# Ledger of designs, part 7: VH-VL binders against Non-structural maintenance of chromosomes element 1 (nse1)

Target 1, 232 residues: Non-structural maintenance of chromosomes element 1 (nse1), of Schizosaccharomyces pombe (q53ek2)
Amino acid sequence: MEKERQDGLSDKHKFILQYIMCRTAGVDNEQVRELVQEQYGETATVEDVINELNNSLHNFDFKIKRVQDQLDGRLTLHFQNLSGDPVSQMATPYPPVQIELMRKIIEWIMKCDDYQYSLTTLQIQKLSRKEMGLAPSVIESHLHTFERDGWLRQREGIWTFTNHALAELDAYLHNEYESNLYECNACREIVIAGYVCDCGYCLHVYCCKHLAHVNCINCNTPWANATVIGRW

## First folded at step 1 (VH-VL)

Design k03 (framework fv_clesrovimab)
Fold by ESMFold2-Fast, scan of step 1:
Structure k03 (fold): chain C 232 residues (1-232), chain A 125 residues (1-125), chain B 107 residues (1-107)
Amino acid sequence: as target 1 above (232 residues)
Amino acid sequence: EVQLVESGGGLVRPGRSLRLSCTVSGFTFGDYGMSWVRQAPGKGLEWISFIRSKAYGGTTEYAASVKGRFTISRDDSKNIAYLQMNSLKTEDTAVYYCTRDYDILTGYYRAFDIWGQGTTVTVSS
Amino acid sequence: DIQMTQSPSSLSASVGDRVTITCRTSQDISSALAWYQQKPGKAPKLLIFDASSLESGVPSRFSGSGSGTVFTLTISSLQPEDFAAYYCQQFNSYPYTFGQGTRLEIK
């Protein structure tokens, strides 16, 4: 306990931190749970260890972010920078035009009408041509790179943020797009797949299922009547 | 170490009042909802009351059997949850458990994952 | 109120047996069900949450399944320390309700 008194973190905590930091696309919570139990015993929890790590990391504007998949609830852990320009940091290897396209795609997703928080391939092509004068083949190449590098995901031509991107961009999205954001009332994270009740109570798809309440806990209105957020 | 310790139980006559306390340690009390669950001698478990975290307005819920007679409250500065029991009836005789409810801030757990050892309330003439 | 019915109410078994306890609900509760173990004179201990998720520190011989209105707790290869009372609980809506309990006794 002498080492914890001196620097706020034990050697075991530092080992777990380094394990997470070295995995830039995120790490499965179950894998970290196994490491935590090996280091601290079977009753130790990932949540407690991450909270202890974050107490020290906050002094340096860093955080380990636990991201819960908004549809199925699978947990991943991500090392996050809370300061600076996250788009420039995440896109460091990209040419300037590709960085600008990423900034535009983030803006278009966040300002999307009808609670969709997603774009079709056609919408991206049209907007990129209109606002940046990019050729279709250039746009397609950049989209493939963003998908490959784990920033965007695509299902049947519908594009939105990965869990990795949501973790890395969390502070940026709150700072730049606060008025465009819904937050889950259960977990207080950004909602891009979920439901919002007419009373304003909002939940991720998984949080609604996880709480397993058929009706809104705030106003007792059926969730079947709620507005759907996202495309999934 | 995460612990919930109940106190305040005892023998009381019908119509009297009693206040139970639940002292919490080892986690950020203000982030969690708290419940009281009771168990009559030789019987099953009965949920009786819940208080939400202050982030959700600290609102309360009660089982019909105790509504209007029992009041749940919390003091986040002292890490204590309370159950004020008024107009006690013989059917209120039970072991009373304090439990930690769903962490609404993280969304990770949905259950009564931590229980105290219980405190015994006997209502008899 | 959502009514919870456990079956059987009592069960005699031997070490090494596979034991299954069923919980039925009067209304659809999705997966909002937990299972608890209670030994005589002790507080209940969480075993399973969200119908099928194993609580940390609970032996892998315990498993939960089901959704909607029918749920099961299974203990593969029963051990001496498993003789206890078992309770299901729904947290889908207030008031939260428990099953009446199943007493697991040695043959």
Scores: ipSAE 0.000, ipTM 0.406, lowest interface PAE 20.1, mean pLDDT 83

Design k04 (framework fv_clesrovimab)
Fold by ESMFold2-Fast, scan of step 1:
Structure k04 (fold): chain C 232 residues (1-232), chain A 123 residues (1-123), chain B 107 residues (1-107)
Amino acid sequence: as target 1 above (232 residues)
Amino acid sequence: EVQLVESGGGLVRPGRSLRLSCTVSGFTFGDYAMSWVRQAPGKGLEWISFIRSKTYGGTTEYAASVKGRFTISRDDSKNIAYLQMNSLKTEDTAVYYCTRGSSWYLPYYFDYWGQGTTVTVSS
Amino acid sequence: DIQMTQSPSSLSASVGDRVTITCRTSQGISSALAWYQQKPGKAPKLLIFDASNLESGVPSRFSGSGSGTVFTLTISSLQPEDFAAYYCQQLNSYPFTFGQGTRLEIK
């Protein structure tokens, strides 16, 4: 077992890395688990392989980030570049006006009223017309592209970040919008779907479910009285 | 090779304190949650306490039976998890196991366990 | 607290037998359940996590099933090294709770 790993370790790691890198919207943890078992056999785990890959990637400002869905807890793996401007990186194939629109949408989502971290299609159109002078058809085309490319998700005309966008934007959002961010007290990741107590203690929907606390651990106030973060 | 080694157990009188240590090797300690589970002589397993990785807040959880008396902590620079046990009672007599939880999802499954250290509380 | 009840509390079996152990929970826990094996004088070892996933290095004769409030651990063809205590654990909510254990003994 160890001898086989020694003789082929780097090539097998390279294969798994390339598999993850080629899927810009992220890869389901279960798919990577099957690949790891195929390459290394029954004793290897996804966690061990990803940690070994990250030890190598760290020297080049790259990382594979684990994202747990804030509503249902599903695990996905995302390759991210930690260097440079992440908004420009994610929008590399886009014209300058479209990059500017993405940057504005990020700002509007982050500065959204009432903890919603989301925008309606009409709100995006109104803001884009006022701030950038864009025609409605141009705005609609760009929104479709952002959804197609996995940066924004939409349900019934309500737009917010995908898990992939949150992974890519994590450092950027902390740097530019620290005062507009909530972090989950259980897992310390950004919250766009969750609950915040009046005392400031905050949990993702999924983390709240799995901790099963009836009252806030910090102030003992019932979670039924907490403010809802996001629209989901 | 993943290893967890507990130490610090022994014979102690009621009302006294002990600190248990769990030294780990074979993985990046700071990335993982850690837990303590105990087993009284001839009895089943009882979860005692849990500490998340520093990346996920370093927050702690306790069973009601030990809350206010026991404190779990970690020193990521030394790869050691601790259980500080104060105001010990005879019913705290047990083998204490250190265990590792996954660092990056919930629920945390305890995939590696140390061999345990025995704590005997008697007058 | 979520109460975990294992059945049976003990059973006697012979090498080659199919053995099943059941774990029932007082509240729904989805799939947030693990099974552990403990041999005399040794630490517990993780066998199954997330109700049905086999831990690395665990023989394929072990399997887990169930969701919600009823879970089973099955050993398809009992081996001499399998005589041990078995515990289920819920990890859905704090405090984490274990079943009382099932002791598997040689018949």
Scores: ipSAE 0.000, ipTM 0.471, lowest interface PAE 13.9, mean pLDDT 85

Design k05 (framework fv_clesrovimab)
Fold by ESMFold2-Fast, scan of step 1:
Structure k05 (fold): chain C 232 residues (1-232), chain A 125 residues (1-125), chain B 107 residues (1-107)
Amino acid sequence: as target 1 above (232 residues)
Amino acid sequence: EVQLVESGGGLVRPGRSLRLSCTVSGFTFSDYAMSWVRQAPGKGLEWISFIRSKAYGGTTEYAASVKGRFTISRDDSKNIAYLQMNSLKTEDTAVYYCTRAPLYYGSGSYWFDPWGQGTTVTVSS
Amino acid sequence: DIQMTQSPSSLSASVGDRVTITCRTSQGISNYLAWYQQKPGKAPKLLIFDASSLETGVPSRFSGSGSGTVFTLTISSLQPEDFAAYYCQQSYSTPYTFGQGTRLEIK
């Protein structure tokens, strides 16, 4: 359907696009809903406007992706570049050694034993020293930059991907780490915080809670007995 | 040889305070997280608190039973970990162990090794 | 908090016996489980970490297995020095929690 949309984006569409593009950590769906209602009134929905934007953006290998937080279900919108290496795109302002560290952190999170999909500060320090010979202060500086720029988040020294990083890395993670990935059976998105039953049925924390799944629908085993994915 | 020595225990009345010290030797103290674990007479082990090294954030964690009353700290220049115990209750009566908490490479988590010999705290009226 | 339940709470055994102690958790903890030995009047000693990794200096007769919510500690051939209390501990999330302990007694 790309040929059916030959006309350019309206000024109203461009305004909404620029608003989303300028927020690399993502923009709350409710903020965009208010903006859409302000620009178009009650006639248009966020879904309609985003679909119209994506139809035009697809011609340039760009996309706006809607991400649902895996713990609380909050919706955010993320501008994504589909061309090139996603890790290099994320790390364009960084020196080569910092880009290499980002690639290593992605690998360590994805290949983390026990489905933790997270690393402690000490674990990152030890791995970075062993595999790259980096000094602790250099590692600390780079971690601060990754957090500041919205690629990693940390709570009590436990580091993992932001929703923005998951949006940007989605294709990359499927291509490079398919054997290390779980997908939610309810929403079909990557799981880094959730539960997986022994039968293989998997849900995000939010999807499990929101859909009121007390037991696995496939094998009727209580979710209390499921393997926990992630650390939160 | 690695050694941890606890001190500062004793008999104290409810509502009072005590500060426990753990002096370490035989390893680079500043590189390791430290933890306190207690054991009430005739009962099992209960983890109390944990402090990461300053190089790795220096963050602290506490069990709910002591949160707001106990404070863990460290002095890397003296190789000493502390447990400041305020508003003591009879339920705090226990042997308090200091332990090193190394992060095992590849596991992503902390284990307790070695342990000090422990210091006894008795809270009675 | 993650609840840790050990079974049995006590057992009597003879030198040369094979002994198994089980630890069950209230939620999945993957492999973030350690086993400790405590002799009367002494501090605990780490035996096994990461569910199955034997600590340096611990005799090979000790072994650990399991993942998720069920874990076992096995002593293949009991020696006199093995009569002690044994504790499992999870380090998956704070607060770190211990099982109630298993007392291994002479018979």
Scores: ipSAE 0.000, ipTM 0.384, lowest interface PAE 24.9, mean pLDDT 83

Design k06 (framework fv_clesrovimab)
Fold by ESMFold2-Fast, scan of step 1:
Structure k06 (fold): chain C 232 residues (1-232), chain A 126 residues (1-126), chain B 107 residues (1-107)
Amino acid sequence: as target 1 above (232 residues)
Amino acid sequence: EVQLVESGGGLVRPGRSLRLSCTVSGFTFGDYAMSWVRQAPGKGLEWISFIRSKAYGETTEYAASVKGRFTISRDDSKNIAYLQMNSLKTEDTAVYYCTRDFGYSYGLYYYGMDVWGQGTTVTVSS
Amino acid sequence: DIQMTQSPSSLSASVGDRVTITCRTSQGIRSALAWYQQKPGKAPKLLIFDASSLESGVPSRFSGSGSGTVFTLTISSLQPEDFAAYYCQQFDSYPRTFGQGTRLEIK
């Protein structure tokens, strides 16, 4: 085991790193941009500073991950510990049954029908009772905890991963659910809200809007005919 | 024709300096990041350094083996990328390749270096 | 640094054979991987970008697959000009790293 070191980092880099590390739910990219430009000047970019930090941090099994919101494109930065099992690390404060429920919810979201990558409250209740024998009040309590702690988001009873959860689970989802995953052809991140063309070309909702193409760049088929990924 | 041509290699003593140049033709140089990759005799490929386009602040990255000794730079007006090599060591002996790294088109970029020069040989020996 | 391990390190094969080379990464890299071919005395040539996309001008007998931590390069029917060294490279984080290479030799 190695202890954490600030190997090769300037005091300015250490300040930016500490700012990000202290905000465990993630930091808005624009806030970090202001700090970077204050420290390094107006031409400095967040991407470059984060890449410099990651080059040093990876030696100690840490990383800062930038996540782009799949609907609106807002960028957030997340400090990650890459050692160990990501699901267990996310759920460290939780009892074993609650950790197992989190593992099951991840599986159900990843394997759900019709490219939905989401579950209704009723679906979670039904599956948790059937597969784990949990009481409805226990399930409800655990769901509220997952939402409060920033692992799942809910809108009108429809549950899916937060950007924070996607950052923490990225390697886990690729290792365990590779056959159930789509990756965005523009930004190379997992897609849970987007479009997949019949040719296999896939884009997040935001990436599709940002590129402003009416037709798939790979096969020229209209995006209006693509399969919708997610519920949003 | 898209082409990268490296120059400036040669025989040099340990502790001395050498500057490599990469002359670019056939594409809009300023739109692309550029990398240097080296290969020691009979060994595999080692990525050394990278410089972003002006749109991304011409920021640089280095492998740990060369950090603090090598400096990558670019002159977009002349279509030339440079690698300034200081405090050369015998283990820096290699063929040095200039490569075209990612660019942005339609907001898409691809993971691959699609254009390579023929390489220039650097021999560091007493 | 992300460690890239290729297997096998060397392989002997005959013309017409199906050849598979594997690249394993020490952490997940999504699809941020490319494959290169290098012939003796020549610069490397890009074969596959984005883990699975065939570079323009590369014969269709070459294909790439995989994501995350395990990737494969397949040559469906080996031709004489395919005897070369092959390298994978990750683009997920800096420093960018290459596999150690696989030498494909005539049996």
Scores: ipSAE 0.000, ipTM 0.406, lowest interface PAE 19.8, mean pLDDT 84

Design k07 (framework fv_clesrovimab)
Fold by ESMFold2-Fast, scan of step 1:
Structure k07 (fold): chain C 232 residues (1-232), chain A 125 residues (1-125), chain B 107 residues (1-107)
Amino acid sequence: as target 1 above (232 residues)
Amino acid sequence: EVQLVESGGGLVRPGRSLRLSCTVSGFTFGDYAMSWVRQAPGKGLEWISFISSKAYGGTTEYAASVKGRFTISRDDSKNIAYLQMNSLKTEDTAVYYCTRVHLRYFDWLPHFDYWGQGTTVTVSS
Amino acid sequence: DIQMTQSPSSLSASVGDRVTITCRTSQGISSALAWYQQKPGKAPKLLIFAASSLESGVPSRFSGSGSGTVFTLTISSLQPEDFAAYYCQQFNDYPLTFGQGTRLEIK
């Protein structure tokens, strides 16, 4: 007879939870699948184990969220804190100026013109200097910390949210920037890389690719005429 | 064409000071950050110091090995970058290169796109 | 400090060979990496910036790839003028750091 655990989780559940929690930028779903099959047998599913974990974690205002990459559909699992202000939680180890910079970067990304949902490093430098009076080396140091900690990603000087940041900030972005948000009509998640038809029907790049329709399913307008969301 | 020319190197005794100059031509000096990189005899490259352009506040950075002893500066009216080296040690013996840092365009990713020929500093008793 | 480790430290090759040099970083640097070539008695010369962008005037036989913590420099068909030392450098955080160098020698 197995003794009841204080938190209601088995040792096997705790092993998987610890594995996910220790990887702040997220964990590949396939890696977790291997661990689940090792611990519970070949027929066990990631979905069942994560649901069991989330039933227990909900009591402490925590959750594991599965995120699908908006370009390639890669699945990752992310440990989330549902309590308090997500920006403050994200930035708990950061000095006040660095927390303020993160809030500003979030605002600048969300209010970006032409559906870009991204900033160049030069734009961040100019805006941070203008609005906060920060030195370039300070800005650079903070950006590297945000990238290291898995909040922002950069490719060729173009900065935007990681999948982890999108998961963690989901409620915050809906509360603060609802009028600046697009939601995928296929999977109901926030869109920062995708297409929006003039009728308002919106899809992630990956969701659009897998629906294989030439025209918008809602209004029959060609996708070739849709507005591109994001910069990739 | 872009040119960076270092001067001021030489033989100096430990504990003394030396000032290196880097005179540039072929570009608008004030628009670019500048850096110094050194190379000890038979060894690899070591970054020493950085100074941003005036538009970015002229901020400076230093390697731990030279922090408090070396000072980087610039005179945009003369197109010259300087490296003031105080309290020199035998370990400071190296060829010192002046480099241009590319921070001007929207591609922020800084790199050393042009290098001077180098000036040799020998610290010996 | 971000530590940069190059492999191999030295490499012998013949004209016409395909050569690859690897640079590994102690932490993620995205694409903030450059490659330099240094010939004996000369200043270093930029070859590749942003991990994969070829500098103007550099022959197309040079290419860079990688992101995060593992990067490679490839010379597709080695020429006599390519025998030199090669250095990787990160621009992601201060202090700026270089790899220890890879010496490419005639076989």
Scores: ipSAE 0.000, ipTM 0.397, lowest interface PAE 20.2, mean pLDDT 83

Design k08 (framework fv_clesrovimab)
Fold by ESMFold2-Fast, scan of step 1:
Structure k08 (fold): chain C 232 residues (1-232), chain A 124 residues (1-124), chain B 107 residues (1-107)
Amino acid sequence: as target 1 above (232 residues)
Amino acid sequence: EVQLVESGGGLVRPGRSLRLSCTVSGFTFGDYYMSWVRQAPGKGLEWISFIRSKAYGGTTEYAASVKGRFTISRDDSKNIAYLQMNSLKTEDTAVYYCTREGYSGYDLGPFDYWGQGTTVTVSS
Amino acid sequence: DIQMTQSPSSLSASVGDRVTITCRTSQSISSWLAWYQQKPGKAPKLLIFDASSLESGVPSRFSGSGSGTVFTLTISSLQPEDFAAYYCQQYNSYPYTFGQGTRLEIK
């Protein structure tokens, strides 16, 4: 009974796509599950609907990406542009100086020493003033905006990428910072919170807990001896 | 709007104790180093103590003139910095300012915001 | 400890004058120096940081220069509200130290 549009997507698929696209910080998988069940019935799955949407979106260099939180495993869905400059694609328009500061913060996080993938407020203040000449009050205002808009998160003065930022920046980080990246051996996603064994086998905190191995599956070295990635 | 408000000053006899409080608003308190700076009547500024942010371990440093007698601390849940002053001397008579460190070359910086000050008078 | 020598201790000037205050350090502090203004009965206010960077909201007539052991605060065209005490402060190393202050008085 349901008619397909000329673009190949059903009205029900378009409704779910619009819901995800309008939420720039991402959408909880459970909220999308409720929407899917309302549109297609209780046996319908989020996975099937998202796969159908992605088949159509791929032709236009767009994707809906499912992101698993690296600490607790919570799933969120994010609309992603696979082309262009991700920093220029931010949902909220920023002045040029603020965009430049975001590019610098990305670089500083990625090139951070000792696998930290994070910066203190004081480090951001120091680097922003040294490299850009910005006053502390201006830096503080911009950081608040980045946190509010869902690009950076802060806990106890430690700043790093949100799940939304990791989704949006994925291709950019692989292209610009490949030598600075770790990927999880279990799920194949970028690691900013996890463990890396001396053999190079790497897992997110959540993936390590979920697999529940005391020793590295690749070299049998205890995980207790692994290098910690990130600060949490 | 960034505000730092000191309280707890007053008149006290030598050898007694006094606790100063600095309540802050308008910024993420836990991210910043906090300092106390004092100024004796008609004299210049003297740095007394700082406490690092939680991200740097909340460690403390003191001027030689107050080391062993004064203790700086912070309660990040209440947005309050404290200065516990023990074994007070007449030379401790001053206006005490609470300050925020906005920037540093690494872990030290200028004081970009100051409170109004609270007066401590130590006399017999 | 790093000793801070500020000169002059006091200075009398007229509105419109160019005023310079000098701060000398007992050892090199690179550019890790701030300048503060203090009006009677008020808390100090940050004017200049990192030797030459103007704090937000501070008038452009204020400028700082220098590195290493010699630093200068300049007010290019003195205004009535500029009559105050001025202090330099190093944050190169603990303990922090201040200059003894310069009192700027109306002629």
Scores: ipSAE 0.000, ipTM 0.443, lowest interface PAE 13.3, mean pLDDT 85

Design k09 (framework fv_clesrovimab)
Fold by ESMFold2-Fast, scan of step 1:
Structure k09 (fold): chain C 232 residues (1-232), chain A 122 residues (1-122), chain B 107 residues (1-107)
Amino acid sequence: as target 1 above (232 residues)
Amino acid sequence: EVQLVESGGGLVRPGRSLRLSCTVSGFTFGDYAMSWVRQAPGKGLEWISFIRSKFYGGTTEYAASVKGRFTISRDDSKNIAYLQMNSLKTEDTAVYYCTRDTAMVFSYFDYWGQGTTVTVSS
Amino acid sequence: DIQMTQSPSSLSASVGDRVTITCRTSQGISSYLAWYQQKPGKAPKLLIFDASSLESGVPSRFSGSGSGTVFTLTISSLQPEDFAAYYCQQFYSYPWTFGQGTRLEIK
């Protein structure tokens, strides 16, 4: 009803966009909420501002994606480029061999056995040696770079995608690895940490916790008997 | 200056236990994997045990000759690696070297201690 | 286990000589091979890693070559301090294994 929004982006919208764009590993939704309320008042929401930004950005093949952490539900915002090859764009400063290693690591995570969606450092070393002939020190250096740049995370030698990587790779993973993907039945996002019931109903750890049900909503089988997706 | 100093060797009877210690200085201990390599009198080198850094999961590996009898461990707060040797046999008689391994999963040994002698005899 | 065979088991040489030690593996190990020097009564010292990379502080007369199943350590101009035992080691696959050693003796 108000005549506040014009056909183009306001300077206040451009400020919020710049804030998000400059934080390549993502930005906490609550920090953006504070900026939105400071700029537009208490009735303004992050959702409304991001939707308006995305309407403009879509014309240039860009998007701001909101990602919910699969374990604790924390929300982060990620600026992404929808054009071209996402892996090459993620790895623009990397040498060709390092870009190829990133492609291989993505494949190995997606195709790993027993719903793990993760690799040990030893598994990455063995596979990189076998498929690419890389020296162990070179592999280690590249892994440290991928962790530093926010593409992979590790906990005690177990590696998987960051929320930032999942945002950037979402379309790529659906296109290349559709048969290897699980989607959460509650929020429809990719699952790398969650539960899948024998009936096929699947939830993120956080979505399962938030719904607070002991049994699967679809088949009434206890969640305690579900197959665990991921390692955390 | 990188230094590795082994201690705890000695003369022991078969079936007994002994604990070797390796105290290190001159580098960030927690960033490196550590191994024990032994050498029997007049013989070549034999790798015995390996413990990875926490970056690689802190996991351990053992040669078949010692698996189930020896345990490798580390205390990153004290900069010490240990080798607990149980059920010692006469064929365990050797000089035992502590080694620093590159931070990689796969091991070669860039620094060695002076060695400590373990003699197992009746 | 990967078996490591060194040849020769011993050799005699004079200062200034070019000497070559060979290490053969029972299966392919790519470039995951290291060379060590051990003087009597002392701990081994790393010379070469990743088949051909010279360890910091090691004289340039030492060089390594090879890949797959055959590897060579070369000393281009032997010095008095080079008379020692030499060992190769594979770090391609657990368990880590060493060659039996090559004793380099003064002629």
Scores: ipSAE 0.000, ipTM 0.433, lowest interface PAE 16.6, mean pLDDT 84

